VH-VL binders against Uncharacterized protein ycf53 (ycf53). Designs and how they scored, part 24

Target 1, 237 residues: Uncharacterized protein ycf53 (ycf53), of Cyanidium caldarium (Red alga) (o19887)
Amino acid sequence: MNRIRFISLILNLDSCDSNIQEYSRLAYVHDLNKLMDENFVSLLLIILKLAKNSKRLQPTYHNVYLFNLLKSYALSEIDGYVLGHFSRGFVNTLMHYKNAQYETLESLLSANNFFEANKFTQQILLELAGEQSKQRNWMYFTDVHSINHQSVSDLNHLWELYSQGNFGFSIQKRIWISVNKNWKKFWKKIGWINSNSKWLKYPGEFMWAVNAPPGHLPLFNQLRGVYVLEFIFDYYL
Key: E = the ipSAE of ESMFold2; O = the ipSAE of OpenDDE; V2 = 0.75 times the mean of E and O plus 0.25 times the DockQ between their complexes.

## First folded at step 10 (VH-VL; framework fv_amivantamab_arm2)

Design q4 (from p2 with heavy chain G103D; at its last look DockQ between E and O 0.67; V2 from the best seeds 0.00; counts 0 for: pae E 2.8 > 2)
Fold by ESMFold2, look of step 10:
Structure q4 (fold): chain C 237 residues (1-237), chain A 120 residues (1-120), chain B 107 residues (1-107)
Amino acid sequence: as target 1 above (237 residues)
Amino acid sequence: QVQLVQSGAEVKKPGASVKVSCETSGYTFTSYGISWVRQAPGHGLEWMGWISAYFGDTNYAQKLQGRVTMTTDTSTSTAYMELRSLRSDDTAVYYCARDEWFDESDFDYWGQGTLVTVSS
Amino acid sequence: DIQMTQSPSSVSASVGDRVTITCRASQGISSWLAWFQHKPGKAPKLLIYAASSLQSGVPSRFSGSGSGTDFTLTISSLQPEDFATYYCQQANRYPLTFGQGTRLEIK
């Protein structure tokens, strides 16, 4: 991938999904250190600053991934820019999320800490569902009606963006529909039950990395039935 | 208050079966699983298997596969463990314990134990 | 299956002593280990989960540490009610497995 294509992916200037997927795949399979030097890093930071100030930059899982890759080089100039412009997190800053807990969730997701991100997601959902759900430490069907639609959308958006489209309730819904809403086929396809149709042992038998099956995360406890997740799929996504 | 109350001690002959009950109270029975754990005299604790109260799905220790059956009755909030083809080395205290799927802790509440003695 | 090995098999100690019990897993289990206290005639009692998290209602003199394969339970100042058998248990994957136990006896 050349520098002009890297810039276009960050700025979301490509209109063709196949071209975007090709460049994202190249970022995975090629050593991107060959593209980075002090001058290119400086140019990229200037472009990001200008795009943010113009309010033209919208987060995609491609530019989120590429921004995190840039940040992973841990150069002092990059760290200074991040502190100055994206202290709340890249996506939170661009989307202006109102719930301060989403800054913590983004921090966990950006660090690839999917285990803690999953735990924090469960906490957010319980708090959104109300005091009775929080006291029980699980959500009853009636409680799901109390959850704000935008909150579910924002939460899902973070999961999609930081997993390159591999995780999130929306991805789970897509898979659920693809198996004609058959719950056992869904659970097997997203990897919540094993090949013998036995539930995995939490937490050690689940996969806490982006290479898990599509839709694997976030987890949602099926031990208490399917009604809450079904409602989220049907009415909030 | 969460309580798990087990059935009383049993004396059985080799080749017989035993069915131990575990009646629960103080929580929503179908929202948790039940694990069964036993302890033979002079030995440590051994996990036997797990059952989901909501779905009835089970996972048994391989050593016991084919001899053990775990069931639930949601109308009485009671779990059952049946062990068939009893041997003398099945003499043990049998415990039920509450199990949570999305929590990092297992076995937060236990029954009082049921002594099963296998003798001829 | 993951084998759990405790040491020592027994400890004689006095009230007020500091006691350390170790547990080794045959494979890496990250931090997914629990400690139980078991007194004769009573059900086992959960003390520590996730290697170092104290269960509600358990005194702070109990602490756990370790990750990977090597874990430790420490009782900082032994009380009369602490004389019991202690078990570690891996909670990483099925089948769940326990250590063979460590008997803590009064000297």
Scores: ipSAE 0.500, ipTM 0.781, lowest interface PAE 2.8, mean pLDDT 84
Fold by OpenDDE, look of step 10:
Structure q4 (fold): chain C 237 residues (1-237), chain A 120 residues (1-120), chain B 107 residues (1-107)
Amino acid sequence: as target 1 above (237 residues)
Amino acid sequence: QVQLVQSGAEVKKPGASVKVSCETSGYTFTSYGISWVRQAPGHGLEWMGWISAYFGDTNYAQKLQGRVTMTTDTSTSTAYMELRSLRSDDTAVYYCARDEWFDESDFDYWGQGTLVTVSS
Amino acid sequence: DIQMTQSPSSVSASVGDRVTITCRASQGISSWLAWFQHKPGKAPKLLIYAASSLQSGVPSRFSGSGSGTDFTLTISSLQPEDFATYYCQQANRYPLTFGQGTRLEIK
C-alpha cells in the first residue's frame, strides 16, 4: 500500500477499495511503519485536520492506528491539535461517548496496554451490571440484563478498533458461531485453553498483545461463564 | 468471616488412598476456587493443584497426575482432595486454600491443615 | 516450570532488626508474586500479594517490592511474632511454585 492509499483512508475516499480492506491487523501496521517519515507525518496531520473539519473522519481500524501513529511522533503541532480536538480520545470524540470510563479504556487500548484494558473492562462491566456485582466482584448472567445495550456495543467497538479487528465481543461471537457454538472448541480457538484442553493461568499464560489469537480478548473473571458470554453474544451483538 | 475447615488427621498404608475434605464458609463458594498445598516434613510448600468451585475444572501438578483428584460439592461448600497410591513420601500436612483464577490475592485464606501419615 | 529461589535460606535476627528476604524467579513473572508466613502448627498466612500489596490485617512493617524476576520482602522492625518461615510464591503461570523458604530465627 502506498501513501496515497493511506490518505484515502483518513478521508474515507476509497472505503470500497478491496486492496485497502485486504490490509489487516499486523500486516497493515507493518506497512504503515515503513511509509512513515517526517514529511508524511506532516501531510497526515493536514489530512487529519481536513477530514475532521469536513466531518468525514470515521473511527476505522486504519484511522485509529494512523492517529496513534501520529501521536507517537510527539510533535508539538500534533500534540496541540490532539489536545484541542481529541483530548477525550480519538474514538470517544468521534463517537461522542459520554461515559468518562471509556476515555480511560481508550487510553489504555491506545497504549496497547491490553492487560490493564482488560481489567478495566471487567470493572466497567461489573459496574454496569450493578452495585451488587461490583461489590462481589462477580457478575452472574442474570446481572447482564442490567447492562445498557449501548454500553456493551461501545466497549466492543473500542476493543475492535484498537485491536485492528482482532479483539472484542463481536469477534468472539463470530468465532463462537463458526465452531457451531461449541464452547470447548471456541475456547481452544481463541486460546483460552491449550492443546491439552487445560485452562491457561491468568495472567501469565494469556497473551496481552495484538498478535494474540482472534477473540483472545477481552477476558474477565467470568472467563468460563458461558452464560454471560452467550447472553452478550445473543442480545448485545 | 471466611473459614476453611479441613478433615482430621489420617494414617494410611502404602498403596491406600486418602480423601481430605475442606469445608468452606463465610463467602460465596462458587465465586472462588480451591488450591491444595502440602508440606512434607523438612520440606517447603508444594502446590498440588487447583479446582474451580463453579465449573469443576481442575489443574493438577504434573507430579501428581493420575494419582490426585480434586472435587467440590457446591451444596455443602466443600472441596475434596483424593490422593491415591499413597507412598511414604506423601506423608505431609495438606492444606486447602481459597484461590480465585483472576484474583490477585490468591491463597488469602487457608484451612488448618490435615496431617496424612503413610507408613507400613 | 518457574523456579523460585529465596535468599537466604535462613537468617538470624533480633527484635527490632530490619530483615530483608529476596526471591528470584527463573523467568519474568511481572508482579505476580506473593509472600507467605508459615509458623509451625499453623496454616501459611498471606502477607503480600502482587509483589507489593499488603494483605488486609498484615502489619505495615511488612513490605514487598520488585518486579520481573527479583523480589524483596522487608520487615522494617522485627517483632517477636515474626519469627517464622517465609515463602515466596509465583502466581503467574502454572504450575504454581514456591520458593524453598527462608527461616527467620531468633539470634
Scores: ipSAE 0.630, ipTM 0.838, lowest interface PAE 0.8, mean pLDDT 89
ESMFold2 (binder alone), look of step 10: mean pLDDT 91; pTM 0.922

Design q5 (from p2 with light chain A50S A91Y; at its last fold request DockQ between E and O 0.77; V2 from the best seeds 0.74)
Fold by ESMFold2, look of step 10:
Structure q5 (fold): chain C 237 residues (1-237), chain A 120 residues (1-120), chain B 107 residues (1-107)
Amino acid sequence: as target 1 above (237 residues)
Amino acid sequence: QVQLVQSGAEVKKPGASVKVSCETSGYTFTSYGISWVRQAPGHGLEWMGWISAYFGDTNYAQKLQGRVTMTTDTSTSTAYMELRSLRSDDTAVYYCARDEWFGESDFDYWGQGTLVTVSS
Amino acid sequence: DIQMTQSPSSVSASVGDRVTITCRASQGISSWLAWFQHKPGKAPKLLIYSASSLQSGVPSRFSGSGSGTDFTLTISSLQPEDFATYYCQQYNRYPLTFGQGTRLEIK
């Protein structure tokens, strides 16, 4: 019966965002081995294949988390199915993202490799801003106007989904608004400056894990001013 | 073509202050920070602190806190480091270096150094 | 504060020799370690960052390795222009700290 609830949540048939933390805690800590066996895994993989082929399945906080949980179970059948049907990544496959770089980003995020995911996000943004920004290895403030809106939205969606809603430009925007757009209060609340209002040393003093402060990632270099991030918040989100 | 050019050598007495300038060219000054590093004769390199050119925010080495002030002048693309209450062990060559907060490398370009001698 | 300890304090070597300099951090710094070359009367020059990445314009005879607390700089075939003092520097956290230096003399 716990298995039926798991299937319903991963298929988004009984969505309940408040229940994901309780359900994942129970499945992860107290009942994981009881929930997963080879028969259930085989059934779940067949159901996921059918749901994918129907084009009705949409990625959510719940099913991204549950799909990653499924992948963490040590069965070769899971690995074979993921390679055969979700080789681009769960979200990329379901959303049909055009930019192939988002496959790499999703792979990094799904592995909780937030340091490399952050670096790769900066690379994506520079390429979207144009060849000159890529060659400089940083974005001049006027280059932000060249970035495609959908590309920012897709990038943000991946960060939100793989962080259980804790990371992404959209989360940063909400926090920024909550402090009346005060940049120093914003930086402190997302953990970019410390209690003495001093900038943390990149990369070693930043937190590269999902338990970092809400909005902590992706990083955006404020050394070059606030214009680019402010533009993203105001016009792209 | 990035260049950092520092002010000339100075001789000071104990208790005085010194202000070293670091004039930059060949890049957008406000897009990088400036670190200051010194080397006393017979000693290694010592990081003194950092300043953000855009915001003017600073972070000083604790042993120098209260004696050092770092500033910038955006109109001339120049960073300054002032060291007060000079002692003989402050005799050193003082360097400015370009500092990128977001990058994986620091100190890619350096000034030529400024000898500050504190004597009698 | 993170203390950086280099060894040896000095090295005499001949042109063509392989030279290795070590650097030890007092606590883990991941790979956030740089190597600098410093010649008398000149500014320090960045050679290696992120423990093993060559800075642009630096000859490939220079290489770095290590992670955590133990790091090495290697010069595979020493050239006359390589006599200098070499410093490691951690940038894992503030304050930034340097090793005491290793003086390389070519003889």
Scores: ipSAE 0.606, ipTM 0.820, lowest interface PAE 1.7, mean pLDDT 85
Fold by OpenDDE, fold request of step 12:
Structure q5 (fold): chain C 237 residues (1-237), chain A 120 residues (1-120), chain B 107 residues (1-107)
Amino acid sequence: as target 1 above (237 residues)
Amino acid sequence: QVQLVQSGAEVKKPGASVKVSCETSGYTFTSYGISWVRQAPGHGLEWMGWISAYFGDTNYAQKLQGRVTMTTDTSTSTAYMELRSLRSDDTAVYYCARDEWFGESDFDYWGQGTLVTVSS
Amino acid sequence: DIQMTQSPSSVSASVGDRVTITCRASQGISSWLAWFQHKPGKAPKLLIYSASSLQSGVPSRFSGSGSGTDFTLTISSLQPEDFATYYCQQYNRYPLTFGQGTRLEIK
């Protein structure tokens, strides 16, 4: 992919084609990093500003990664712009999420702190499920129906965007369906059990990085969360 | 109140098998796992393995692989640990413990222990 | 396997003394460390979990600290009932492993 193509993605000019034929995560990351220099960073910042101002900037896998990459340069101009226009987070700002906790979640995800993001996700779900779930620190599948559908969708969206489509409830569901909704096969495919069908020890044997298998995160308690996850798959996605 | 009550002391000969039970109460049995830990005389604590109470999935210490079998009975909220081909060095106090697995603390409640003596 | 090494293996102390026991993991285990008290003829008792969290019902004279590979159990003022063997345990990865134990004896 050339520089012009990246600019087109930022401006969402090829959104229809991009949605049909998604540019692979690894290829995008590789190509973008290869093309990145001081001049291109400056240009991308200008384009980002223009896209933002014209209301054309969309929260895509590519733009989320690009935004984080720009932030990593720690330039005063970028920092100032982020502070002024994306203080709540890139996705939170663009999507106008109402739940303030999603700002914290996005912060964790943007920092690739997937372990804490996972814990925080569970906390958010408990809170959304109601006071009884919070008190138990344990959500029953019967409590899930109390959760707003948009809330689950937003959680899924954040996980997908910050993992370039590698994580989230949607990808988990796809994988789950692909194995005929067999939980053991599902767990094996997403790396929750090893090749010998043995459970992993939480948390040290789980992968808390973007290079984990598709669907690996978010992690639910396999002892208690199977029915919760099933309910989410069946009724929220 | 959470309680784990184990079966009584056992005396076995080398080559025999022993099955220790751990009856639980005061909590949702199927929402936890059970770990087994033993202590031989003059030695420290040794983890033997764990089992998911609901799913029956197990993870054994490599040292005991092939000789140990852990099972659960959800109808009675009881966990079982069978050790086969007993040796003198299997003489120990065996403990069951409630295993959170996914929580901040794993072994928060323990059984009282079961002495298993292996002697000719 | 993650090896857990405690120090010292034994310690003699008097009532009222401050006692410190250390535990070192062969690799990083973050804060997934527990401390247990074990008395003869009794079941092990959980004292500290997550390296520094006091288990409910445990006296406040017990405290835990550390992260990564080095951990410490402290008894601020030793009581007669505290004479026992103490074990650290990592529960970050299988197999779960214990330290060799520290025997706390009366001086």
Scores: ipSAE 0.890, ipTM 0.961, lowest interface PAE 0.5, mean pLDDT 93
ESMFold2 (binder alone), look of step 10: mean pLDDT 92; pTM 0.935
OpenDDE, look of step 10: ipSAE 0.847; ipTM 0.937
ESMFold2, look of step 11: ipSAE 0.591; ipTM 0.809
ESMFold2 (binder alone), look of step 11: mean pLDDT 92; pTM 0.932
OpenDDE, look of step 11: ipSAE 0.842; ipTM 0.934
ESMFold2, fold request of step 12: ipSAE 0.559, 0.499, 0.549; ipTM 0.797, 0.766, 0.789
ESMFold2 (binder alone), fold request of step 12: mean pLDDT 92, 92, 92; pTM 0.931, 0.929, 0.932
OpenDDE, fold request of step 12: ipSAE 0.858, 0.873; ipTM 0.944, 0.949

## First folded at step 11 (VH-VL; framework fv_amivantamab_arm2)

Design r1 (from q5 with heavy chain S52I; at its last fold request DockQ between E and O 0.86; V2 from the best seeds 0.78)
Fold by OpenDDE, fold request of step 12:
Structure r1 (fold): chain C 237 residues (1-237), chain A 120 residues (1-120), chain B 107 residues (1-107)
Amino acid sequence: as target 1 above (237 residues)
Amino acid sequence: QVQLVQSGAEVKKPGASVKVSCETSGYTFTSYGISWVRQAPGHGLEWMGWIIAYFGDTNYAQKLQGRVTMTTDTSTSTAYMELRSLRSDDTAVYYCARDEWFGESDFDYWGQGTLVTVSS
Amino acid sequence: DIQMTQSPSSVSASVGDRVTITCRASQGISSWLAWFQHKPGKAPKLLIYSASSLQSGVPSRFSGSGSGTDFTLTISSLQPEDFATYYCQQYNRYPLTFGQGTRLEIK
């Protein structure tokens, strides 16, 4: 993909192109990194500003990655722009999320701190499930239906965007369905069970990086049953 | 209120098998796992393996592969550890302990221990 | 496997003394380390988890510190009931492994 194609992604000129949406994460990251130089960074910033001002900037995993990549250059102009326009987070700003916890989660995800993001995700879910679940530090199956539908959708959205489509409940559901909803096959495919059919030890044997298998995160405590995850798959996605 | 109560002491001959039970109460048995740990005389603690109560999945220490079998009975909230082809160096106190897969405070509750003596 | 090495293997102390036991992991285990107290004829007792978190019901004179590969258990003021063998344990990766133990004896 050339520079013009990346610009078109930012401006959502090809938003309806399924080929763009299916552009592999690794290829996108590789191609973008190859094109990055001082001149292109400056141009991308201008394009980003233009896209935002024209209300054409959308929260896609492409744009999320691009945004984070721009931030990594630590240029004063970029930092100033981010502070002024995306202080709550890139996705939180564009999607107008109201839950302050999602700002924290986005910060963790944007820093590629998937371990802490995973823990915080569990805390968010307990909070959403109700005060009793929070106090017990345990979400019962009977409490899962109390979680707001939009809240789960937004949570999933953040995971998908910041993993370039590698993580999130929707990814897990897709994989789950692909193995005919067989949990054992599902766990093995997403890497919770190793090649010897043994459960991985939390947390040291899990991969807390974007190069983990698809659907690897977020991690749910399956010893408490599969019903919570199943319910999320069936009713919240 | 959480309790793990193990079966009584055993005396076995080399080559025999022993099966130790661990009856649990005071918590939801199927929401946790059970780890087994032993201590031979004059030695330290040794992890033997664990079992997930809900699924029955196990992970054994490599040195015990082929000789150990861990099982659970959810109807009685009881875990079992069978050790076969017993040797003199299997003489030890065997403990069961509550284990959590997704947790930070594993082994928070233990059984009282079961002495298994292997002698000719 | 992750090897856990404790130091010292044994220590003699008096009531009221400050006692320090160290544990070293052969590789990084972050904070996934626990300390256990073990008395003859009794089950091991969890004292510290996550390297520095005090287990419920354990006296505050016990404390844990460290991260990565080097960890420390401290008893600020030794009590008569504290004479026992202490074990560190990593629970970051399978197989779970214990240190060789530190025997705390009366001087």
Scores: ipSAE 0.880, ipTM 0.955, lowest interface PAE 0.5, mean pLDDT 92
Fold by ESMFold2, fold request of step 12:
Structure r1 (fold): chain C 237 residues (1-237), chain A 120 residues (1-120), chain B 107 residues (1-107)
Amino acid sequence: as target 1 above (237 residues)
Amino acid sequence: QVQLVQSGAEVKKPGASVKVSCETSGYTFTSYGISWVRQAPGHGLEWMGWIIAYFGDTNYAQKLQGRVTMTTDTSTSTAYMELRSLRSDDTAVYYCARDEWFGESDFDYWGQGTLVTVSS
Amino acid sequence: DIQMTQSPSSVSASVGDRVTITCRASQGISSWLAWFQHKPGKAPKLLIYSASSLQSGVPSRFSGSGSGTDFTLTISSLQPEDFATYYCQQYNRYPLTFGQGTRLEIK
């Protein structure tokens, strides 16, 4: 990986040809240090500002990852830039989300705090479903009709972007369709039930990392049936 | 107000079976699970397994697999636990308790307990 | 299976005393631990969940702490109704397991 290629990927100029292996090694300090110095960082920040202001920069799970790597490089001018231009988060800023809860969710996802991101996603969905769902602390099947379509789409987008496409309702839906909408096959494939078809114990038997099975997160409680999740898959995605 | 009311005490001979009932009220029965926990005289508490009321799916403690069956009747909001091939060390007080898959705590409401005595 | 070991096995104490009961898990269970009170002839009663969260309706003299493998239950000033057997219980993974119990007796 070189500086020109890094710029191309973070600006989303060649992302359709990119793959995770090209930049996964940059998580290591030595590999990142080979690319970064004070002058290159200053150039990157200028380019990112111009791309943001021209509205040409769109988030992808590649440039979300690369932006997080840039943030991890311990340089105060990066911190100042992030606070000045991306204080609400990279995706929230570029997509102009207005809901403060999505800023918190993005912060948790960007820190790979999938356990707390999952809990917060459940809280957001309950609040979107209405006061009775919030007070009950679970969603009755008819409450799902109150949820705004764009809110579900935005939630899903954050999960996809910060998991390199591994998590989100949309990947869950694709897997569900791939098994002919068979719920037991779906649950097993995404890792909510084990090889003996027994439900995993929350939270210790679930995987809270990107190496979990595709579609593993966010969790959706199946104790009360499949109707709510099925409705989300069929009508909101 | 959530209530779990269990069937009365039973006296059984070794080799017999027992079926304990747990009638629930004050909540939507199919929205939760039911766990069964027992306590032998002079011993601590032992989790036996649970059942998801909505699907009927069960998870039994391995040592009881093959001897225990947990079922529900949604029309009466009642859970059942049947233990077969009884032994003297199955003498215990048997409890049902309400359970949640993603709960912050387990066993939020308990039945009063059912004494099962296995004697020859 | 995760083994839960309580200490002490029994405690003799007077009304007004402060009592501490400990619980050790054989593996890390984060904070997924509950404390139950069990009185003769009654069903077990949940006191503490998530290691330190007080269940609704439980007196504030009860408190819990710990994470990982080592946990404590503290009763700050014993009342006559607190003499019972106390159990810790992990709910990190199946099978759910309890400690052997700690009997709190009147001295």
Scores: ipSAE 0.625, ipTM 0.818, lowest interface PAE 1.7, mean pLDDT 87
ESMFold2, look of step 11: ipSAE 0.589; ipTM 0.801
ESMFold2 (binder alone), look of step 11: mean pLDDT 91; pTM 0.903
OpenDDE, look of step 11: ipSAE 0.845; ipTM 0.938
ESMFold2, fold request of step 12: ipSAE 0.622, 0.564; ipTM 0.825, 0.797
ESMFold2 (binder alone), fold request of step 12: mean pLDDT 91, 92, 91; pTM 0.910, 0.925, 0.920
OpenDDE, fold request of step 12: ipSAE 0.871, 0.875; ipTM 0.953, 0.955

